# VH-VL binders against FAD synthase (ribL): the designs that were tried, part 32

Target 1, 153 residues: FAD synthase (ribL), of Halorubrum lacusprofundi (b9lsn4)
Amino acid sequence: MTRVVAQGTFDLLHPGHVHYLEDAATYGDELHAIVARRTNVTHKPAPILCAEQRRDMVAALTAVDEAHLGHPEDVFVPIQRLDPDVIVLGFDQHHDEADIAAALAERGIDCRVERASGRDPRYEDELLSSGDIVDRILKQRGSDCDGAREGQR
Short names: E, the ipSAE of ESMFold2; O, the ipSAE of ESMFold2 at other seeds; V2, 0.75 times the mean of E and O plus 0.25 times the DockQ between their complexes.

## First folded at step 17 (VH-VL; framework fv_denrakibart)

Design z3 (from u3 with heavy chain A54L; at its last look DockQ between E and O 0.80; V2 from the best seeds 0.00; counts 0 for: pae E 5.2 > 2)
Fold by ESMFold2 at other seeds, look of step 17:
Structure z3 (fold): chain C 153 residues (1-153), chain A 121 residues (1-121), chain B 113 residues (1-113)
Amino acid sequence: as target 1 above (153 residues)
Amino acid sequence: EVQLVQSGAEVKKPGESLKISCKGSGYSFTTYWIGWVRQMPGKGLEWMGFIFPLDSDTRYSPSFQGQVTISADKSISTAYLQWSSLKASDTAMYYCARPYKFGDRYPFDYWGQGTLVTVSS
Amino acid sequence: DIVMTQSPDSLAVSLGERATINCKSSQSILYSSKNKNYLAWYQQKPGQPPKLLIYWASTRESGVPDRFSGSGSGTDFTLTISSLQAEDVAVYYCQQYYRLPHTFGQGTKVEIK
């Protein structure tokens, strides 16, 4: 039994998340998804949804056998607990595969590092990022402080 | 030197609560699963579940899910097995055990001495 | 759940003779990419906790006498005691640790004939 780990924020779920997790699942028999806590999301805006809700939504996906919360202080804790065979990085994740492999080896985790393929849009209006979804919501449902002026006095 | 030292034997009545302990020493307590194994009188070994003390992730055998509570206090390197209401069928020897490595797919290399729990009217 | 079935339930063997205990799993416990069978054997003497003898199906734990050996792969495994000694009278258990829940065989009692 090959155990695979995927890791991400998984805020507002979109088809890019589903593709990533489906692709990660092809690397083994059992896919575990680690959902990052807000304190570990440092390279982008804080997630909209709480970590527990994001985990529960990820756990419901067919490709995912189990979803886990990340550790608030050490992102490697759930990885050590699971002792996986493969970690699959997201297509756009800006991690050096060799650096991650070295960090795993330092912790005694015998695990290879792979990277998922990307997903192209399949529909004209498809949104493939949580940021794009938020932007669409704000444009359609958000309140403007000051709109457009019709004219001057 | 890895050691697992369990609390002493217990004699209880049906309906009473009980919490037995397993203190680990000589290793990094929080980074290894620690599990519980039941052995009913004259019977074989049954894995009940285990806990990863560092983050309290807890796994149960389906046979024991909802029947017992496994917990740990990492500040004193101690794991616990707890019943809220004992039954006569809970009469057994209970062992704590540690896998030889920190993942959940390893055999048990270290065992506690056992805690005999007797539940009778 | 992966069911582990031992045979026989009880075995009587003369001192110095070979004892053979079989263990079958209800599904394969071989991780083929690493060529590892997730099977352990334990010895339990009266009044004592179990003691690990063999892991990965055939790897002897340190301090375990050479007369104990493990073999098999996939679903069929064997513990062999090549020359039974008086101190080998015990119950022997196989265990899979391939998937949760971890499961044990029902045990095989080894006695002197």
Scores: ipSAE 0.363, ipTM 0.774, lowest interface PAE 3.6, mean pLDDT 90
Fold by ESMFold2, look of step 17:
Structure z3 (fold): chain C 153 residues (1-153), chain A 121 residues (1-121), chain B 113 residues (1-113)
Amino acid sequence: as target 1 above (153 residues)
Amino acid sequence: EVQLVQSGAEVKKPGESLKISCKGSGYSFTTYWIGWVRQMPGKGLEWMGFIFPLDSDTRYSPSFQGQVTISADKSISTAYLQWSSLKASDTAMYYCARPYKFGDRYPFDYWGQGTLVTVSS
Amino acid sequence: DIVMTQSPDSLAVSLGERATINCKSSQSILYSSKNKNYLAWYQQKPGQPPKLLIYWASTRESGVPDRFSGSGSGTDFTLTISSLQAEDVAVYYCQQYYRLPHTFGQGTKVEIK
């Protein structure tokens, strides 16, 4: 059985996350998702939801066979523990495939690196990032109480 | 070089607690799963579960989930198997064992000497 | 759970003759993309822990004599001792490590006839 790993923050889930995980699942028989700890999310705002909740939501997705919490100090610990055959990066994840492959090789992990396809919006007013969802919530619920100008509802 | 050394034989009564140990040496203890295998008198081998000491990820066989606790203290390179309340049916030989690679789908290339646990009235 | 069934339960073989032990899994344990069977064989002598002999169905562990060989694929596996020696008297177990829980066969006792 080909074991595939995907990783990400997976804060407020959106169709982009589902696409990523579904695409990753096509690379093998068993998809493991690693959910980043708050302490390891330094390239963007801290996640809204706690890691355990994010892990549980990801675990419920049909494409995902098991979801795991990341390690608080070394993001490669769950990769080493799982010893996967394939790691699939998200379409827009900031890491270079070659850099990830080098880091895996340094740790003795025999694993190929792939990158998932992107997802275009399919529906009117579809949100494809957790940040956009947060912004929509704030626009509709956070500023509405004081008579702020209307945005999209 | 690689060794798994288990604690000595135990004689206990039903209802008592017990914690047996397995000390690993000669390798990087934290980066390999370490597991427990039961062998009841005159019977075959049963995988009970294992732990990855680096992050304490612990997996149990369904037959043993909730019946025992597997833990590790990486500062002293030691894994543990615990019962909160022993039963006569817990009488068995218990082995610790290490897979040959740091993933969870590998056979066991090193075994401890075994700890005989006897639970008698 | 994947059930591992060995046959026979016991086997008496003349010194220097071939011993054959079979192991059957309740479902395939073949990782098809790498052509690897997640099957190991162990030897256990009285009063000793098990010792790994064969893994990936046919790969001999270092230090294991050439007379031990493993074969088979998918669900049907065989351990062969080509020329039984006195020191080979033991119980032999197969094990799958394809899925958790890892499971063992019930064991096959090999004796000198």
Scores: ipSAE 0.248, ipTM 0.748, lowest interface PAE 5.2, mean pLDDT 90
ESMFold2 (binder alone), look of step 17: mean pLDDT 93; pTM 0.949

Design z4 (from y3 with light chain N35K; at its last look DockQ between E and O 0.92; V2 from the best seeds 0.67)
Fold by ESMFold2 at other seeds, look of step 17:
Structure z4 (fold): chain C 153 residues (1-153), chain A 121 residues (1-121), chain B 113 residues (1-113)
Amino acid sequence: as target 1 above (153 residues)
Amino acid sequence: EVQLVQSGAEVKKPGESLKISCKGSGYSFTTYWIGWVRQMPGKGLEWMGFIFPADSDTRYSPSFQGQVTISADKSISTAYLQWSSLKASDTAMYYCARPYKFGDRYPFDYWGQGTLVTVSS
Amino acid sequence: DIVMTQSPDSLAVSLGERATINCKSSQSILYSDKKKNYLAWYQQKPGQPPKLLIYWASTRESGVPDRFSGSGSGTDFTLTISSLQAEDVAVYYCQQYYRLPHTFGQGTKVEIK
C-alpha cells in the first residue's frame, strides 16, 4: 500500500486546496494530510481558523483518507510517524524539492518528493487563496472608519 | 542496545483498575511506535495497539478500542497499558513491543519480557 | 482487517528432517514498487516472548540459523526449517505489518516425532 503525505495550512478552504489534495491522492492508495500549527506558519499571515478545525475540514474532503495536526516544535514528527512513500508539495509551495529530499534522507525516510499541478481559475471572480478570501470579506463586509457609506455588492 | 522492561506480574479481582508499564532504553524513545500484544492462556498473539510518544498519536485494534487505554510518559521513557475495570477475560500475558524502525509498517524486533495479569474472583 | 491463516496447526517432524509451515493472507501484502512483502515470522518458546526470525518474507534476522528460510509472495508464504533441531521445538507465528491493525496467524506448533 502506497502512502502519500500532503502538507499545508489549509485555512479557509478554496478550490486550490481541493485540487492539490485530489492531485496528491493520485500518487498512491492512502492520502494523509498534515495541517500546520499556527506557530509554524511564519511565512504568511496567521491562519484565521484553529488547527483542529482546519484538520477536521480537511478530513472531510473525499480525497483525504486521514488528516493530522503538525507537531508544534518539529515538522518531521508526523512524517516519521507515517513513514510515507511519497510527499507531494503544493504547486506554489516555495520549498526546494532537493532540500526536502535531503532532510528526509538524513532521517532515514525512504520517500519520493513530488509537486502537485496548479489549478487555473474556472469561474469569473474565483478566489484561489485564503488571503484573497479574507481581503474580499474585509472589502465587502468590513466597516470603514466612521461607518463608511459604501455598500456590499 | 534497545531494551524494554515491563512491570511485574499482577493478580487482581474483576472490577479493579490496573496500569502496567514498559520502560524503553537504548534508543530515542519518542520517535518510535511502541505497542502492546496480548496472549491469552494457550492462545496466539493479538496486536492491541501502539502509541507514538513524540505526539501521542495512538492507534487501537478495533477489538480493543474502548477496552484499554494506551499512553506514554516521555519524561521517563515509559509506555502504559491501562484498564479502568478488569474482567476475568483480561487474564493474559501482555507484551510491549517496538518496531525495529520508526513508522507503523515494520515488524517487532524488540519485545519486553511480558507482564502476566491474572483476574479472578 | 487482513486475516492471516497458518497451516498446519501442529506438525511433528523427525530430527534432521524438513519442516514446512504455510501462511496465507486474506489480501496481498506485497508492495510492488519496493518489491517487499510485509510478512514476518516469529518463534516463541514456552515462558519467552516471541523472537523475530524472518522479515520482508525472506530476510533472516541477525543470529538466526541458516536452516530457517522464508519464501512466497503476495498472499502465500512459507517458513522452512531445512533440518529440524531439538531447540526448534516451538510455536511459530506469521504476521503482516502492511496495514493496521497488524495481525498474526493463529500459530503452528512444531514437535519432534
Scores: ipSAE 0.585, ipTM 0.841, lowest interface PAE 1.9, mean pLDDT 91
Fold by ESMFold2, look of step 17:
Structure z4 (fold): chain C 153 residues (1-153), chain A 121 residues (1-121), chain B 113 residues (1-113)
Amino acid sequence: as target 1 above (153 residues)
Amino acid sequence: EVQLVQSGAEVKKPGESLKISCKGSGYSFTTYWIGWVRQMPGKGLEWMGFIFPADSDTRYSPSFQGQVTISADKSISTAYLQWSSLKASDTAMYYCARPYKFGDRYPFDYWGQGTLVTVSS
Amino acid sequence: DIVMTQSPDSLAVSLGERATINCKSSQSILYSDKKKNYLAWYQQKPGQPPKLLIYWASTRESGVPDRFSGSGSGTDFTLTISSLQAEDVAVYYCQQYYRLPHTFGQGTKVEIK
């Protein structure tokens, strides 16, 4: 049994997340997703949703066999616990595959590092990031435009 | 050297609570699963479950889910097995054990000395 | 859950003779990509905790006498004691660690005939 790990914030779920996890699942028999804690998200805006909710939503995805919360102090704790065969990085994740592989080897983890493919837009007006979803909400509900609205409920 | 030292034998009555301990030394306590194995008198070995102390991730055998609580206090390198209400059928030897490597797919090469729990009227 | 079944339940063997214990799993515990069988053997003497003898089906743990050997693959495994010694009187258990829950065989008691 090949155990695969994927990790991410997985805030407001979108088709990009689903593609990433589906692609990661193709690398093995079990896909474990590690959901980052708010305290560990430093490279982008803090997530809107709490970690437990994000984990539960990820766990419900067909591609995911189990979802886990990240460790607040050491991101490698769940990776050591799982001792995976493959870690799949997201297409746009900023880490270098070789650097991650070296860090794993230093810790005695015998694990391949791969990177998922990107997801092209498939539908008109499709949003493929949590940030874009937030921006859309703010644009439509957070500010008025010159055009007036009537009969709005 | 790696050692697992368990608390002493217990004699209890049905309905009483109990918490037994397993102290690990000579290794990084938080980076290995530590598990509990039951052996009823004259019978074989039964894996009860284990805990990963670094994040308290806990897994139970279906046979023991809801019957016991496995916990750990990493500040004192100690794992626990706990019953809220003992039954006569809980009479057994209880071992703590550690896999030889981190991860949940390895056999146990380190064992505690065992804690005999006797539950009788 | 993966059920582990040992045979025989008990055997008696003369000193210096071969003892053979079988263990069968209810499904394959061979990980084909790594070509590893997730099978261990333990020895338990009276009043002692179990002792790991063999892992990966055939790899002897450090300090275990070379008269102990393991073989088999997939679902059928064997522990062999090539020349039984008096100190080998014990109960022997197989265990799978392929997936949770980890499961043990019911044990095989080895006695001197």
Scores: ipSAE 0.586, ipTM 0.844, lowest interface PAE 1.9, mean pLDDT 91
ESMFold2 (binder alone), look of step 17: mean pLDDT 93; pTM 0.946

Design z5 (from u3 with heavy chain R98K Y100W; at its last fold request DockQ between E and O 0.90; V2 from the best seeds 0.71)
Fold by ESMFold2, look of step 17:
Structure z5 (fold): chain C 153 residues (1-153), chain A 121 residues (1-121), chain B 113 residues (1-113)
Amino acid sequence: as target 1 above (153 residues)
Amino acid sequence: EVQLVQSGAEVKKPGESLKISCKGSGYSFTTYWIGWVRQMPGKGLEWMGFIFPADSDTRYSPSFQGQVTISADKSISTAYLQWSSLKASDTAMYYCAKPWKFGDRYPFDYWGQGTLVTVSS
Amino acid sequence: DIVMTQSPDSLAVSLGERATINCKSSQSILYSSKNKNYLAWYQQKPGQPPKLLIYWASTRESGVPDRFSGSGSGTDFTLTISSLQAEDVAVYYCQQYYRLPHTFGQGTKVEIK
């Protein structure tokens, strides 16, 4: 049984997340997703949703066998605990594959590092980032009110 | 030297609580699972569960889920096995053990000396 | 859960003769991509904790005498003591560590005939 790890923030879920996790799952028999804590998200805006909610949503995806919360201080703790055979990085994740492999080797983790493919937009209005979803919500909620009957109930 | 040193034998009555301990030394306590194994008198070995002390991730055998609590205090390199209300059927030898590598797919290379728990009226 | 079944439950063997213990798993415990069977054997003498003898089905732990050997693959495994010594009187357990929960066989008691 090949154990695969994927890691990400997984805030507002979108097709890019689903593609990443489906692609990661093809590398082995069981996919474990590590959901980053707010304290570990320093390279982009803080997540909208709490870590437990994000973990629960990821756990519900068919490709994911188990979802885990990241460690608040040491991102390698759940990786050591799982001792995976493969770690799959997201297409656009800022980590260098060689740097991750070196950090794993330093900790005695015998694990292959791969990077998932990207997902090209498939539809004209498709949103492939949490930021784009937020922007769309703000634009649509800020439009002139028409048919406000439902908005009052 | 790697050592797992368990607390001493216990004689208890049904309904009493109990917490037994396992102190690890000579290795990196927080980066290895530490497990508990029950052996009832004259019976075989039963895996009860694991704890990973670095983040307290805890896994139980289905047979023991809800029957005991496994915990750890990483500041003193100690794992615990606890009952809130003992039964006579809890009479057994209890071992702690560690795998030879971090991760949950390795056999146990070090065992504690065992803690005998006797529950009788 | 993966059930581990040992046979026989008890075995009486004359000093210097061969003892053979079988262990069967309810599912394959072969990690095929690494060609490793996640099977261990332990020896437990009276009043002592278990001691690791064999791992990966056939690899002897350091300090274990050559008379102990393990074999088998997939679901069927064997521990052999090629020439039984007095100090080998013990209960022997197989264990799978392929998947949680880890499970042990029920044990095989080896006695001198």
Scores: ipSAE 0.662, ipTM 0.854, lowest interface PAE 1.6, mean pLDDT 91
Fold by ESMFold2 at other seeds, fold request of step 19:
Structure z5 (fold): chain C 153 residues (1-153), chain A 121 residues (1-121), chain B 113 residues (1-113)
Amino acid sequence: as target 1 above (153 residues)
Amino acid sequence: EVQLVQSGAEVKKPGESLKISCKGSGYSFTTYWIGWVRQMPGKGLEWMGFIFPADSDTRYSPSFQGQVTISADKSISTAYLQWSSLKASDTAMYYCAKPWKFGDRYPFDYWGQGTLVTVSS
Amino acid sequence: DIVMTQSPDSLAVSLGERATINCKSSQSILYSSKNKNYLAWYQQKPGQPPKLLIYWASTRESGVPDRFSGSGSGTDFTLTISSLQAEDVAVYYCQQYYRLPHTFGQGTKVEIK
């Protein structure tokens, strides 16, 4: 049985997340998703939703066999615990496959590193990032009590 | 050298609580699962469950889910098996054991000496 | 759960003769793409904890005598003691570690005839 790991923030779920996890699942027999802790999300704005809620939502996706919380101090802890056969990086993730493979090898984790395919928008009004969803909400539902009224139609 | 040293034999009455221990040394305690195996008198080995001490992720055999609590204190490299209310049928030898590699798909290569638990009136 | 069934329950063999223990899993424990069977054999002598003998169905653990060998694949596995010695009197268990829970067979007691 091939064990696959995918990881990400998975804040406000969108079709890009679903595509990533569905593509990751094709690399093996069971897919484990690791949901990043807020303290480990340093390259972008903090997630809106708490980690437990994000984990539970990811766990409900058909492609995901189990969802896990990341470790607050050492992101490799759940990876060591699972000892996966394959780690699948997101299409846009900043990581170099070789650098990730080297870090895994340093820790004795015998694991193939792959990268998921990308997903183009398929629908006229589709949003494919949590940031875009937040921006849309702020534009459509943002308060004008502080005087910020630009960009509304 | 790798060692798993268990707490001593226990004689208890039905309804009492109990917590037995397994102290690991000579290896990276936090990065290996540590498991518990029951052997009832004259019977075979039963996998009860195990814990990953680094994050306390714990998995149980369905036969033992809700019957025992497996825990660990990584600061003292010790795993625990605990009952809130013992039954006479809990009379058995209990072993702790560790797999030869991190990850949950490896057999046990080191075993504790066992803790005999006797539950009687 | 994957059920592990051993046969026979008890086996009496003359010193120096061959002992054969069978273990059958209720479903395949072969990781086919890596050709690894997630099957271990343990030896347990009276008053002692179990000792790992064989893993991946056929790989001998360090320090285990050459007379112990494992074979089989998929669902059918065999432990062979090619020339039984007095110190081999024990109960032998198979275990699958392919999926949780990691179940054991019921054990096979090996005795001198």
Scores: ipSAE 0.654, ipTM 0.859, lowest interface PAE 1.6, mean pLDDT 91
ESMFold2 (binder alone), look of step 17: mean pLDDT 93; pTM 0.946
ESMFold2 at other seeds, look of step 17: ipSAE 0.587; ipTM 0.852
ESMFold2, look of step 18: ipSAE 0.651; ipTM 0.858
ESMFold2 (binder alone), look of step 18: mean pLDDT 93; pTM 0.946
ESMFold2 at other seeds, look of step 18: ipSAE 0.622; ipTM 0.852
ESMFold2, fold request of step 19: ipSAE 0.641, 0.607, 0.651; ipTM 0.856, 0.852, 0.859
ESMFold2 (binder alone), fold request of step 19: mean pLDDT 93, 93, 93; pTM 0.951, 0.949, 0.950
ESMFold2 at other seeds, fold request of step 19: ipSAE 0.623, 0.650; ipTM 0.853, 0.855

Design z6 (from u3 with heavy chain W33S D55S D57S F102S R105S Y106S; at its last look DockQ between E and O 0.06; V2 from the best seeds 0.00; counts 0 for: pae E 14.5 > 2, placed apart)
Fold by ESMFold2, look of step 17:
Structure z6 (fold): chain C 153 residues (1-153), chain A 121 residues (1-121), chain B 113 residues (1-113)
Amino acid sequence: as target 1 above (153 residues)
Amino acid sequence: EVQLVQSGAEVKKPGESLKISCKGSGYSFTTYSIGWVRQMPGKGLEWMGFIFPASSSTRYSPSFQGQVTISADKSISTAYLQWSSLKASDTAMYYCARPYKSGDSSPFDYWGQGTLVTVSS
Amino acid sequence: DIVMTQSPDSLAVSLGERATINCKSSQSILYSSKNKNYLAWYQQKPGQPPKLLIYWASTRESGVPDRFSGSGSGTDFTLTISSLQAEDVAVYYCQQYYRLPHTFGQGTKVEIK
């Protein structure tokens, strides 16, 4: 049996997340997803949704066998606990495969590091990032609300 | 019983497009990957890549990246291998294959009968 | 890419004698913490698709005769046919499935001399 770990923020779910997790699942027999805590998301805006909700949404995806909350201080704690055979990084994740592999080796974790493929857009108006979804909401609903308020004055 | 049935032999000219098929039956099509293997005349087996039909996630051997397209239509349990512009060097037998376990991409326990593609000018 | 090299390329063996095929990987395909060698062997008879014989280096697939056995670990693997029969005339391939791409060896043709 091969245990695979994927990790990410998984804020507003989009087809890019689904592709990542489905691709990761092809590396083994069971896929465990680690959902990052808000305190560990420092390279981009804080997630809109709380960690428990994001975990529950990820757990509902067919490709995911189990979803787990990340550790608030040490991102390697859940990895050590799960003892995976493969860690699959997201296509656009900022981590360097070599740096992750070295950190795993330092901790005695015998685990391969792979990187998932990217997902091309399939539809003209498809959004493949949480940031793009937020931007769309602000453009359409922020302008609509602001426009409606302006028109009612 | 698990079966992989491939489309029939093809005779083509260089520059033509081609899409060959592999229909899976007797199992849950979306829970297994489908791999493609090339065998040039008188040569060995070459792993080309695979697709996981549930997500359309694909992985290619570097030797085939950009040369072919692997796709699937899960509504009819069918995987595809496609060329936009065939070359004479694409003449080969092409097999689809399914791994023995769901979630894996090898080893291949079930094989299609093969599709012979002949490209000659 | 992990290169799989088989030896010999061709092998002629008398009926009833032992045939031995070697497969060497360019790097280890043993996942040591799980003690699994990600190595498979296939048989391809003339005009037929390949058939899985052995996986995890030494586990015989269901329905494969006992005369077929696999051994080895790490980088060096062996397929042995203990008593060659007429129906064993085929090309035999090893495959690693430890890392993508899941490369095959170049094949070993076994025939009766």
Scores: ipSAE 0.005, ipTM 0.534, lowest interface PAE 14.5, mean pLDDT 87
Fold by ESMFold2 at other seeds, look of step 17:
Structure z6 (fold): chain C 153 residues (1-153), chain A 121 residues (1-121), chain B 113 residues (1-113)
Amino acid sequence: as target 1 above (153 residues)
Amino acid sequence: EVQLVQSGAEVKKPGESLKISCKGSGYSFTTYSIGWVRQMPGKGLEWMGFIFPASSSTRYSPSFQGQVTISADKSISTAYLQWSSLKASDTAMYYCARPYKSGDSSPFDYWGQGTLVTVSS
Amino acid sequence: DIVMTQSPDSLAVSLGERATINCKSSQSILYSSKNKNYLAWYQQKPGQPPKLLIYWASTRESGVPDRFSGSGSGTDFTLTISSLQAEDVAVYYCQQYYRLPHTFGQGTKVEIK
């Protein structure tokens, strides 16, 4: 058996998340997704949804065998507990593979580090980030303009 | 064509060191693990461990932990099995093998031809 | 460690007859949520490296003749050669790859009567 870990915020789910998790699943037999807690999301706006809801949504995806909440203080704790064979980084995650491998080795975690492929837009007006979804909502529902009748539905 | 080509047979004395090799070709060497399997004369197969060459991550069977060293040199697409001090009981055929799937360490779809190691007083 | 036990150690079968090899694991190697048994079968002819025949207990590797089939689940597995051919004389090994270390059975030698 090959155990794979993927991690991320997984706020408002979009096709980019699904692609990432499906690609990660191809690296092994059992895919575990770690859902970051709000306190550990420091590189972008705080997630809209609570961690438990985000975990439950990720757990429902066909590619995911189990979904876990991240640790409130140490993001490596669930990785150590799971003892994966492979960690798959998201395409746009800023960490270098070698840096992650070094951090894992320092903690005694002997695990291969890979990076998922990117997802190009496949449909017109496809949104591939939670931020883009939020921006669309604010643009369409956060203003009062000539289309007020349609905007009120 | 995926191929695993091992170094030639070795005749050694107890206490000597030895490093045997397994060169992979016809595939992206770093995307697959390489496993090692021992077969003592007239006996069955024993899984020894594996390495992921990209990260140098290794895993050993408990019975071989501390007895051998598995390593790789990515620049020449070669994995190694090494003893610091051979024993007569190390006399065996040693196979390297590659799993069928890049994320896995078993089962083995491609096998080297084997390296016979003979350790005699 | 998961111990793999094959039976018999050796068997002699007439050409064209059915050969049956059993493999038993000391604990279940079924991943029940995906319904996958992490068992492989290998064939090893004299002077040759092993050759993969079957994986996931019942999936035949490409290029393997369809007279070879695998069955079983959980702890009890079977390799069947439906009509033994002269070229099938070999030692057959099962292997579990559910948990490290990925242990092999002790082997079953198949001979012609």
Scores: ipSAE 0.006, ipTM 0.582, lowest interface PAE 11.6, mean pLDDT 88
ESMFold2 (binder alone), look of step 17: mean pLDDT 93; pTM 0.949

